# VH-VL binders against Autophagy-related protein 27 (ATG27), part 14

Target 1, 150 residues: Autophagy-related protein 27 (ATG27), of Vanderwaltozyma polyspora (a7tfh9r21to170)
Amino acid sequence: LKCANNRVLRKYHIDKHSAKKSVARDTPPSKTTEKWYVNPCEEHPADDIYDGCDKSDDICGIVMVDLPVFNKDPFVIKRIEATDMASFTATEESNALVLRYTGISWGQNMVAANIRYFCDKNSNEDEITSSIWANNDISIIIKGPSGCKK
Key: E = the ipSAE of ESMFold2; O = the ipSAE of OpenDDE; V2 = 0.75 times the mean of E and O plus 0.25 times the DockQ between their complexes.

## First folded at step 5 (VH-VL)

Design s23 (framework fv_anetumab)
Fold by ESMFold2-Fast, scan of step 5:
Structure s23 (fold): chain C 150 residues (1-150), chain A 124 residues (1-124), chain B 111 residues (1-111)
Amino acid sequence: as target 1 above (150 residues)
Amino acid sequence: QVELVQSGAEVKKPGESLKISCKGSGYSFTDYWIGWVRQAPGKGLEWMGIIYPGDSDTRYSPSFQGQVTISADKSISTAYLQWSSLKASDTAMYYCARHGEEYSSGWYDYFDYWGQGTLVTVSS
Amino acid sequence: DIALTQPASVSGSPGQSITISCTGTSSDVGSYNLVSWYQQHPGKAPKLMIYEVSKRPSGVSNRFSGSKSGNTASLTISGLQAEDEADYYCSSYTSSSTPYVFGGGTKLTVL
């Protein structure tokens, strides 16, 4: 996304920061390792961070790596991509900047992502404090300078 | 280059407090989990716990929960292992180690870089 | 306690091939492709030899290889050399609350 062209996102420092975290999931039915790299404003991230983006409409910078629990797992998730621009919204809610993506392909399913940024003026970088699945919705909470208004 | 440098050897008496350190350099300290591993004299490796320095998310082995405190100071890229009251049975080599690469291997997968170790001797 | 079972010792002659086993359960070694192997020489810190069952870090000899079948992971050292004499530890991911566990260790003697 060109975040400077979005009337909500341009009020925040979101285009200057990224957030990373690895999370092991052992809650049934999934036993996988999830790796998150979040930078919504980065159109073409470096390949050494993940597999890279080959589409301008990708929400590149949000990467999930699903390691197969068994050799016969039917799919591997490498990244989250928005299927079109209509699937994205940016809103200000409850002292948070909220990005919602819908229509994301995840194997044979469709998922949604909610990324909630809270301001932390005492931090020099964004940190992922939570990443929780509820059905087909992933909720990611980030605290840091990206949640702060300019 | 990536390095983990640990504090020097310690000789303590039972009941004393101690805090040892592990300083990371050559990488983004807040992007990797740091683990602590104990090795008693002549014994095998025991995992004690891990910390993610970016948010201080800390997880302990059940054997060490309540026995030690793991913390980190991201402003100086340093992780700590602390005892409030040492016992003779705490005599061991203590290693810090960084968990793997972010995107190709999970940080829970393995320890890719190890500190040189801190020998802690607790005796009267 | 240790959750992963390794033989206490193994021995071989220079030029031979040896294998060290690491047996867990269906909830760790059997469930995840997240098995690592470490080499430790006396008085030194452990060194990563194998990660994610069979992957080798840069700088580790191709004489070292890893595999897994069911609940048992294996480290194989081919063309055994005197410098390989060391203690070897396996490890596996288990759960998010207690993510890491080591095996008891195997002493390799090169005779």
Scores: ipSAE 0.000, ipTM 0.502, lowest interface PAE 16.9, mean pLDDT 76

Design s24 (from a3b with light chain S31G L34Y E52D; framework fv_anetumab; at its last look DockQ between E and O 0.15; V2 from the best seeds 0.00; counts 0 for: pae E 11.7 > 2, placed apart)
Fold by ESMFold2, look of step 6:
Structure s24 (fold): chain C 150 residues (1-150), chain A 123 residues (1-123), chain B 111 residues (1-111)
Amino acid sequence: as target 1 above (150 residues)
Amino acid sequence: QVELVQSGAEVKKPGESLKISCKGSGYSFTDYWIGWVRQAPGKGLEWMGIIYPGDSDTRYSPSFQGQVTISADKSISTAYLQWSSLKASDTAMYYCARLPEYSSGWYEAFDIWGQGTLVTVSS
Amino acid sequence: DIALTQPASVSGSPGQSITISCTGTSSDVGGYNYVSWYQQHPGKAPKLMIYDVSKRPSGVSNRFSGSKSGNTASLTISGLQAEDEADYYCSSYTSSSTPYVFGGGTKLTVL
C-alpha cells in the first residue's frame, strides 16, 4: 500500500514500522504455531518476513503444525494474505487508527480484516496485542508508535 | 521550488493583538504538518506547536499551550500564529517549518523553514 | 518543553573532526530513532543537516554524520571548514504530549 497517497495514513508513523507475532500452542499429538505479520506501507521495506509470506503482503497470517512423531519440518495448514488488491479504507476512531481490508479471498469465502492501531509513545516498536480470526472476520490490535500522529 | 514565505517584521506595543502568516508554495500544502518555532534574541530554538492543515489537527508544546493560537487557511495555503494580547517577553524571531511526508523524504524533522518574522513588543 | 542537553560551545581548526553531543532521556533520544540536527548561521533560518539519527538530506555534505548511543546523540563534522561555523541544534521526537523537543544549541567556532 502506498501510504504517502492516503490522506489519513500519511499523518501517522505507520510507514516506519511493521509488526510481527508468533505464538505456539499445544495441540496434541502436534504443536501449532500461529504467526502474524503486518506491514501495510510499501515505503517501509519488508524485513524478516516469515517463511510463507510475500514481500507484497500488507497482512500475512500463517498457521503451521509440527508433528514430532513424524517429520521434523513444520508445514503450513492455514494462510491468509491481504495486499493492495483487497478493498481498503483507513479511518480514524476517537482512540485508534483503523485499517480495514475487505474482499480477501479465502477458499470460496470473502474475508474482512480490521487492524486497529493504538498510540503508545513510550514504545519504539509496534506490538500485536490481539489477533483473532472468527468466521469471516480478522481483528488485529497493535500498540506502538504507528498509531501516533506525526 | 518548495518554500515557506512569512509575513514581514512587526513592531507592537504590549496588549495589542497580532497574527503572523506563513504561506507555503511548490507543494501540496494540506498534506504536510506546519510547525512554529520561537527564538528569543540571543537564545535557542523553542518548539511552539504544529498543525496539519488538511484537518486542522493542532498540537502545542506545554510551554505555549494557551499562550498562542495556531491555525491554517488551506484555501490560500497559509498557516498562522496568533496572540490575543502581546507581552514584551514575546519579542523574538518566529519561524514556520514543514514536516515532510514519507514520499517526500519524511524524517520526523523540519525539512523546510521560512525566513522568519521578527516581532518586537515595546512601548 | 524539556530541552535536550548540548555543550554551549565547541571549537576546532580547519581539517579537524569535531563532535557535538545531545543528551536526552529514554522518553526522547533514548526511546526513539527520530533525532535531527539543524545548522543555523547568524541571521539565517535553521537548515536540516541530519535526520533519523544518522541520515543526511540531499545537498548536505558527507562531512556531516550522526550517531546515537543510549540517551546521547552525536553530530560529527569531519574536515572542518570555515563555513561550518554556526549554531547547531539537536531535536528529538518525545513520548510526552508534544512531538518535538530541541536542544539548547551549540556554538561551533572554526579557529
Scores: ipSAE 0.006, ipTM 0.542, lowest interface PAE 11.7, mean pLDDT 82
Fold by OpenDDE, look of step 6:
Structure s24 (fold): chain C 150 residues (1-150), chain A 123 residues (1-123), chain B 111 residues (1-111)
Amino acid sequence: as target 1 above (150 residues)
Amino acid sequence: QVELVQSGAEVKKPGESLKISCKGSGYSFTDYWIGWVRQAPGKGLEWMGIIYPGDSDTRYSPSFQGQVTISADKSISTAYLQWSSLKASDTAMYYCARLPEYSSGWYEAFDIWGQGTLVTVSS
Amino acid sequence: DIALTQPASVSGSPGQSITISCTGTSSDVGGYNYVSWYQQHPGKAPKLMIYDVSKRPSGVSNRFSGSKSGNTASLTISGLQAEDEADYYCSSYTSSSTPYVFGGGTKLTVL
């Protein structure tokens, strides 16, 4: 997104930050890793992204399965990415900046994503505090400077 | 069709107040930002600030913050630039220009310009 | 502070191709693709010639083109004509406290 062009987004520091999350858990006999990359604004090119994501992705979700017992590289079983065909809206709620994406690729399906930004003036980094699936839509909560108004 | 029409030239003395106007027509006035640009005689363009008439969100250049006031009356599709106390250094041509938003027009460029308002401040 | 640097003047003969550079002095300027170019004839309001680095508004001659490399944006005018003689200003969005900035302008003389 060209965040500078959006009347709502330009009010926030969202054009200066990105958020990442990686959570690994044992899923015998494998290990499952869930990774999220959120960088809506093209004004902030990503410096380091997860394998399987593109730097142009506003949202990238990856679920990887690792089978160490077979000495094989982890493989991606699911990927979510914003496409050029995705629709986008930004709204200001009482205590959050909300980004809504529709038409995000999820395998062969299209899903929606809701990203809620909460301001944390005491942090220099965006933190993904939650990533939850609900009704085939992804809900992401980010706390950090991006949610703060300029 | 789509145009910005600015108020006429002004001749003022230092210390006087002034409010110039920029009226849009031919488009939805509330869907585009209006920017003000100063051009001193023989000098370049200077970005002063912008306002979104839809909600009166206003942004100033640091150089002009507190020096001028930008406002808008969406009921008459008009934006304003005003001074409480003019200085000789305020002598310049002042342009208003339309700036599209993400879902409309061109990317972050002033695509429509007013004809300019010449402001002369001298004792 | 954030600034866009342009050459003070450029010149060319009719039919030639000339390029005007616009260099950002800060990383905040060069990293964005919000560069615009404006043409201004004496006593006239500026006219948008290029937006989003390389896009041309309808009605603008295809002799005008824009590009960007690193922190430097360029306006190229091919097949130079007498009417091209004007001042040209680049502009860019920045994420700093100054959302928009103009270059110092370039006077183009057609010899």
Scores: ipSAE 0.018, ipTM 0.645, lowest interface PAE 5.0, mean pLDDT 87
Fold by ESMFold2-Fast, scan of step 5:
Structure s24 (fold): chain C 150 residues (1-150), chain A 123 residues (1-123), chain B 111 residues (1-111)
Amino acid sequence: as target 1 above (150 residues)
Amino acid sequence: QVELVQSGAEVKKPGESLKISCKGSGYSFTDYWIGWVRQAPGKGLEWMGIIYPGDSDTRYSPSFQGQVTISADKSISTAYLQWSSLKASDTAMYYCARLPEYSSGWYEAFDIWGQGTLVTVSS
Amino acid sequence: DIALTQPASVSGSPGQSITISCTGTSSDVGGYNYVSWYQQHPGKAPKLMIYDVSKRPSGVSNRFSGSKSGNTASLTISGLQAEDEADYYCSSYTSSSTPYVFGGGTKLTVL
């Protein structure tokens, strides 16, 4: 009842959706793949979540490197996970719903995640349009019904 | 300061209607869910349902869906639990309890409880 | 009815430690970190003792602690005192549509 028990989140359709995206980047002789899964209300997990993510995760980020030229199996070099116990705030700014997670551990560093939702009433699903690192913060932009008010 | 005050004990006959109340004070009533919990004589706690007074959003336990109605009147900071037709099996202590808002850092736990309303249904 | 399993009773002597278990499924206790424990003295309303599996509200003695492993949550009371004699109930979140379920309750006797 987390999203229904927050004065900001209860105004949005966010409790009915999750989002995921896989992005490949060529870094010869390797290939890097970033997989992101976002499900802040934990109500409707995706049918096909990524290997290494839990359906109860609020945020799951996996960075893999693949060395196909050397016939080596892909391996995870970075994993970020914000569970249902993570520090969480929700605010409204500049026509966006913004969720901020803090206190996420990655190795010896503490990182934060900022998720910005923009409304798209013509879409039936949330799409991750960007994922960018800046100053130990991961910034994810999502466009879809979750950014729309009820 | 923060408290929930429930209406007094009721003695009713089977088939009668009843509406009991839970009044909140010392906090913003419309921003906190109010839950109802039943305890039959000598038995354990059973969650019945919850309501968000700000817009009357309600959730019910499957065991109580259709058997009771939960409502709220935000103008007087009061939540209600009502029966259209009481049965002897409705004899129980009924508690209301407040769910803290997410902004307080608490999740899915009732922090403030009313004193209880004893309902006795007998012929 | 009762979705979470607790022992009907548990007993201990003053100064001892006791543990009360609360067993559910992967869709409630095992699926979320939203387990609460309530204390109820005879004739009184329940009092919140533990929330979020292991956290204590202000004013609750540090003799009370909570934990969870898999589908089972546990309430431990150390340094038992006569005043601890009460009924204890666990509760878990399950879903947004039907959010809560209680355990059957455990009667603690301090002898």
Scores: ipSAE 0.654, ipTM 0.853, lowest interface PAE 1.2, mean pLDDT 87
ESMFold2 (binder alone), look of step 6: mean pLDDT 89; pTM 0.916

Design s25 (from a3b with light chain N33R L34Y; framework fv_anetumab; at its last look DockQ between E and O 0.21; V2 from the best seeds 0.00; counts 0 for: pae E 13.9 > 2, unsure alone 72.1 < 75, placed apart)
Fold by OpenDDE, look of step 6:
Structure s25 (fold): chain C 150 residues (1-150), chain A 123 residues (1-123), chain B 111 residues (1-111)
Amino acid sequence: as target 1 above (150 residues)
Amino acid sequence: QVELVQSGAEVKKPGESLKISCKGSGYSFTDYWIGWVRQAPGKGLEWMGIIYPGDSDTRYSPSFQGQVTISADKSISTAYLQWSSLKASDTAMYYCARLPEYSSGWYEAFDIWGQGTLVTVSS
Amino acid sequence: DIALTQPASVSGSPGQSITISCTGTSSDVGSYRYVSWYQQHPGKAPKLMIYEVSKRPSGVSNRFSGSKSGNTASLTISGLQAEDEADYYCSSYTSSSTPYVFGGGTKLTVL
């Protein structure tokens, strides 16, 4: 996204930051790793992204399964990809900047993503504090400077 | 009644400067973008740029950036398009149009159009 | 940047239904949600006929409808009338360096 073209986004520091999260958990007999990368604004080029994500991705979600028992490399079972069919809205809600993506591919499904930014002026980095699936929609909460108004 | 009224036709020579106007009425001029659209003779519509009179936020098409200047005077609900030095290739009909802004932050469609200003540049 | 491609011309007989396509090429998210259609008669300013792909402004005939499939938006004119003969332009907001773009236009001839 060209964030400067959005009257809502341009009011925030979202054009200067990206957020990512990687969480691994045991899922016997495997290990499941969930990775999220969020970088809505093209004004902030991606520097370090997860394998399987593109630098052009506004949002990238990856679920990897590692099967140590078989000594095989982890494989991606699901990926969120923005497509040309994806739409985007930005709204200001109660103490949060909300980004909504629709028409995102998640495996064989199309899903929506709601990203809620909360301002944390004391942090230099955006932190994904939550990533929850509900009714084929992903809800991501980010706390950091991106949620702060300029 | 909501309307945009543009200044009259212009006949100019290459190298001359020009400033045409677009006056809005019947609505809050500062709450809508004003866009300029060029249409060369027998050609299609070309988006030139937009201005938000409320704060004078101005956006240009890359093709027109540095080629023209878009401005507005909200005190008289008027937007302007100007050239410092006209070229023959600037010969065209120029439309201003009102562009609402979605709450989502994106632009809507040009819902109100001026009648157009014909600019003819020839030696 | 995004580009919108329209057929140069389409034609139809009175009473027929015709469709004008507008195909976008862009990787930008959200580029195809805000497609608009404009009608322009010779010597006249464009008139908004459809916005947000399928919404019709008040005063616009219900013979005009808009839709989208994939990267292609479509304007359909049903019950074609002589007065429908005009140029039609699609447009779209973009999330690229070019915030707004018009298609190349389509000349509709009513036979």
Scores: ipSAE 0.303, ipTM 0.768, lowest interface PAE 2.5, mean pLDDT 88
Fold by ESMFold2-Fast, scan of step 5:
Structure s25 (fold): chain C 150 residues (1-150), chain A 123 residues (1-123), chain B 111 residues (1-111)
Amino acid sequence: as target 1 above (150 residues)
Amino acid sequence: QVELVQSGAEVKKPGESLKISCKGSGYSFTDYWIGWVRQAPGKGLEWMGIIYPGDSDTRYSPSFQGQVTISADKSISTAYLQWSSLKASDTAMYYCARLPEYSSGWYEAFDIWGQGTLVTVSS
Amino acid sequence: DIALTQPASVSGSPGQSITISCTGTSSDVGSYRYVSWYQQHPGKAPKLMIYEVSKRPSGVSNRFSGSKSGNTASLTISGLQAEDEADYYCSSYTSSSTPYVFGGGTKLTVL
């Protein structure tokens, strides 16, 4: 009931959607995959989430390394998730819904996450269009129905 | 100060209608969910339903869906629990309780409770 | 109607510690960190003692602590006092459409 019980979030269709994105980088001799799962309301978790993420996670980010030449299973080197120690705020800025999480552990660093939702009325699903690190902040941009007001 | 004040005890006969109230004060009533919890004599707590007074968004327990109606009147900061036709099995203490808003962190707990309304339905 | 499972009663002596369990399923207690505990004295409304598994509202004694492992949440009362004699109920979040379920309640007797 988190999003239905926040006076900003309840105005948006965010409680019915989740978003995920996987981006692969060829980093010889390895291959690196960075996976993001965003589900701030926990109301509609994806049926197929990434291994290492919980359906109750608001934000889950995983960096995996694959060494195909050595026939080794991919393994997680970094993981981020919103926990009971993380705090969040929801605000409206310039036609976007913005969620900010602070106090998140990322490897050996403490980080914050900014998730910016833009409305796309022509889409039935949220799409993560970018995921960029700047200093200790991960900035995620999502376009889809979650950014649209009810 | 923040408080929820409920209407007084009721004594009714089976088949009669009833509407009990829960008035909030000391906070922004339209921005916090109000839940209803039943406790039959000598029994435990049962969650019945919850309403967001700002837009009347309402969720019911499956056991109470269709048996009661939850509503709210924003102009007087009051939530209601209503029966169209009471049964003897409706005899219970009824509590209203407030759910804190998610402005930072996660909660999902009732922090402020009304004093309760005793409803007795007997023939 | 599936309620959370609590022992009907527990007892202890002043100064001791007791623990009350609350067992649900993977879709409620096992999935969410939204477990709360309520204390109810005879003839009184319930009082919130613990929220989000282990957090205490202001004014609640630190003798009350909460934890969770798998599908079972626990309330522990240390330094047991006569005033702790009451009924204790756990509650868990389940879903946005039908948000809450309560446990059956546990009567704590202080001997």
Scores: ipSAE 0.540, ipTM 0.801, lowest interface PAE 1.7, mean pLDDT 86
Fold by ESMFold2, look of step 6:
Structure s25 (fold): chain C 150 residues (1-150), chain A 123 residues (1-123), chain B 111 residues (1-111)
Amino acid sequence: as target 1 above (150 residues)
Amino acid sequence: QVELVQSGAEVKKPGESLKISCKGSGYSFTDYWIGWVRQAPGKGLEWMGIIYPGDSDTRYSPSFQGQVTISADKSISTAYLQWSSLKASDTAMYYCARLPEYSSGWYEAFDIWGQGTLVTVSS
Amino acid sequence: DIALTQPASVSGSPGQSITISCTGTSSDVGSYRYVSWYQQHPGKAPKLMIYEVSKRPSGVSNRFSGSKSGNTASLTISGLQAEDEADYYCSSYTSSSTPYVFGGGTKLTVL
C-alpha cells in the first residue's frame, strides 16, 4: 500500500512500523508454529520477515509443522494468499484504526482479515496482542505507535 | 444528480494568466479527491494533479509541479486550475474528474468527469 | 508522458472479440498491481469502463472485461459493436511513478 496517499491511513503513523508474532506448541511427535507478520505500508521496508513470507505482503500468516523425530524438514501447511478478488479498506472506529482485507485464501477457505490498531504512546514498536480465527474472519489486534494519529 | 461542470472555453495570448473552474454538485464535495487531466490536440490523456477539498491536500504530477496551481474553494464546491503565464504549448482540453473511494482503497479511478474546458493560446 | 505502453491502434469487425494490452516497465511489476480502463469518443470526456483490473462500474456492459498477467493488463471487448469505436486508455495508481498515470491510448476502429 502507498499509505501516504490513502485518505484514512495518512493520518496515522502506520507507515513507520511492522508487527510480528510467533507461537510454538509441542504436538508430539511434531511441533506446530503459527507466525504472523503485518506490514501494510510500502513506505516501511519489509525487513526481518519470517521465512515463507513475501517481502511484498501486507499480511502474512503461516502455520508450520516440524517433524524432527522422522528427520523431516519443517513444512508449511497453511498460508495466507491474495487472490484476484483481493480488496482492502481502511476505516476509523471510535478508538481504533481498522484495516479490512477480503478475497484472501487461508488454506482452502476464502476469508477476510480484520486488523485493528490501538494507540499506545508508551511503546516504540507495534505488538500483535491477539490473533483469532472466528467464522470466516481472521481478527488481529495490534497495539503501538501505528494506531496513533500524526 | 452527481456532476462536474467546468467553466467555458478560453482563447488567450501567451503570457496571460488564467484560472479555470470545476464545480461539483449532487454529492459531498469535500469527501472526494478532484483531479485535473490535460489532453493536447490529437494527443493522449495526461494526469496533472489531485486535490482533496476537505483539507486542501494537493499532489502534483512531477511533469506539472511548479507549472500550474491546483486549488479549491469548498464553500462553493469548486476546484480550480490556474496558470500565472500561459504558453502556446498550454493549448489543450482540460478535464476535471472525481476520485471516489473504492472498497479496495488501493487503486482509484475517475468515475465522474467534467465536460472539459478548451484552452487555446495563440497570438 | 507515458508510463504504460499500449498499441497505437487495433481494429475488428462487428461481432468479433478484440483485446487491448497495457504494459508497464519490467522494473515496475509490483507497482502495477491494479489497472483501470477508460473509453473516449471523439469530442467527449473519458468514461470509466474497468477499475481494479477487472471490476465494472454499474451501467457498463459485460461485453467489457479486464485481466492482468505479470506487468501486462488487458481489456477485452466481446461482441464488437460500431459504438465501441473510440480511444481507450489504461491507467494505474502506483508507487513507482506519479500517483496516477495514463497509457498512451489505443484507437479502436470497427470495420
Scores: ipSAE 0.000, ipTM 0.543, lowest interface PAE 13.9, mean pLDDT 80
ESMFold2 (binder alone), look of step 6: mean pLDDT 87; pTM 0.910

Design s26 (from a3b with light chain S95R; framework fv_anetumab)
Fold by ESMFold2-Fast, scan of step 5:
Structure s26 (fold): chain C 150 residues (1-150), chain A 123 residues (1-123), chain B 111 residues (1-111)
Amino acid sequence: as target 1 above (150 residues)
Amino acid sequence: QVELVQSGAEVKKPGESLKISCKGSGYSFTDYWIGWVRQAPGKGLEWMGIIYPGDSDTRYSPSFQGQVTISADKSISTAYLQWSSLKASDTAMYYCARLPEYSSGWYEAFDIWGQGTLVTVSS
Amino acid sequence: DIALTQPASVSGSPGQSITISCTGTSSDVGSYNLVSWYQQHPGKAPKLMIYEVSKRPSGVSNRFSGSKSGNTASLTISGLQAEDEADYYCSSYTRSSTPYVFGGGTKLTVL
């Protein structure tokens, strides 16, 4: 009853959707792959998720590095999971629904995550259009039905 | 003053129907969930279900799904718990309780409770 | 569905401190900071004493405190008074079709 019991989130279709994205970047001499899974309302987890994530995660982020010149398997350099243990707040900004998570464990450090949802009434799924993990701050932008008011 | 006031005690026979009420006052009724909790004689607390009066979103415990109906009339700030056919095993104290919406953070506690409605079902 | 485990009874004398435990699983008490404690006097409705593991509602004495370690939550009552004599129930959120589970209750006797 996490999203249903939130005064702001009750106004949005966010409780019916999850989002995931895998993006590869050239970072010579390496390649970096970022995988993100976002499911803040716990009611509709995705049928398939990334290895290293759990269906109970509100946010799961994995950053991997591949060093092709060394003929080694890709390896994880960053990983976080935000679960129901993490605190969150929901606010409305101009044209966006914003979720902020704080107290996400990353080794011995704490990170915060901001997820901004923009409405797209012509889509039946949420799409992660941007993801940035800079130091201890994570910024994710999602476009889809979750950003639309009921 | 924020208050939940429940209907009075009921004595019924098996097979009879019953509808008990829980009236909220002193707050915006449509902005809070109303849960129903059962307590059998000498036993502990058992959650039955919950309703959000603003849109009638209703959730049931599997143990009570199909056994009771939870409803609300937001025009008179009243929630209801109803049986179509009572059984002797329905003898218990029934509490309604308010679950606040949160605007920041996450909160799942029943902060205001009704005084209880004792339902006795015997032949 | 499932109840959280509490001791059936606990006792203390006026002015003492007592602690009541509430043991669940990794899918309820161990996973969420959503543990509540309710006080119930005989013939009365439950009253919320603690929410979110350790927070007190307005009007609840600071003699009542809550904590959690692993799968076990605890309610501590300091400076015990005669009016504290009651049944105490813990509850926890869980991600299931029965999102609120209650403990079996603990009877506190003040000697």
Scores: ipSAE 0.323, ipTM 0.748, lowest interface PAE 3.6, mean pLDDT 87

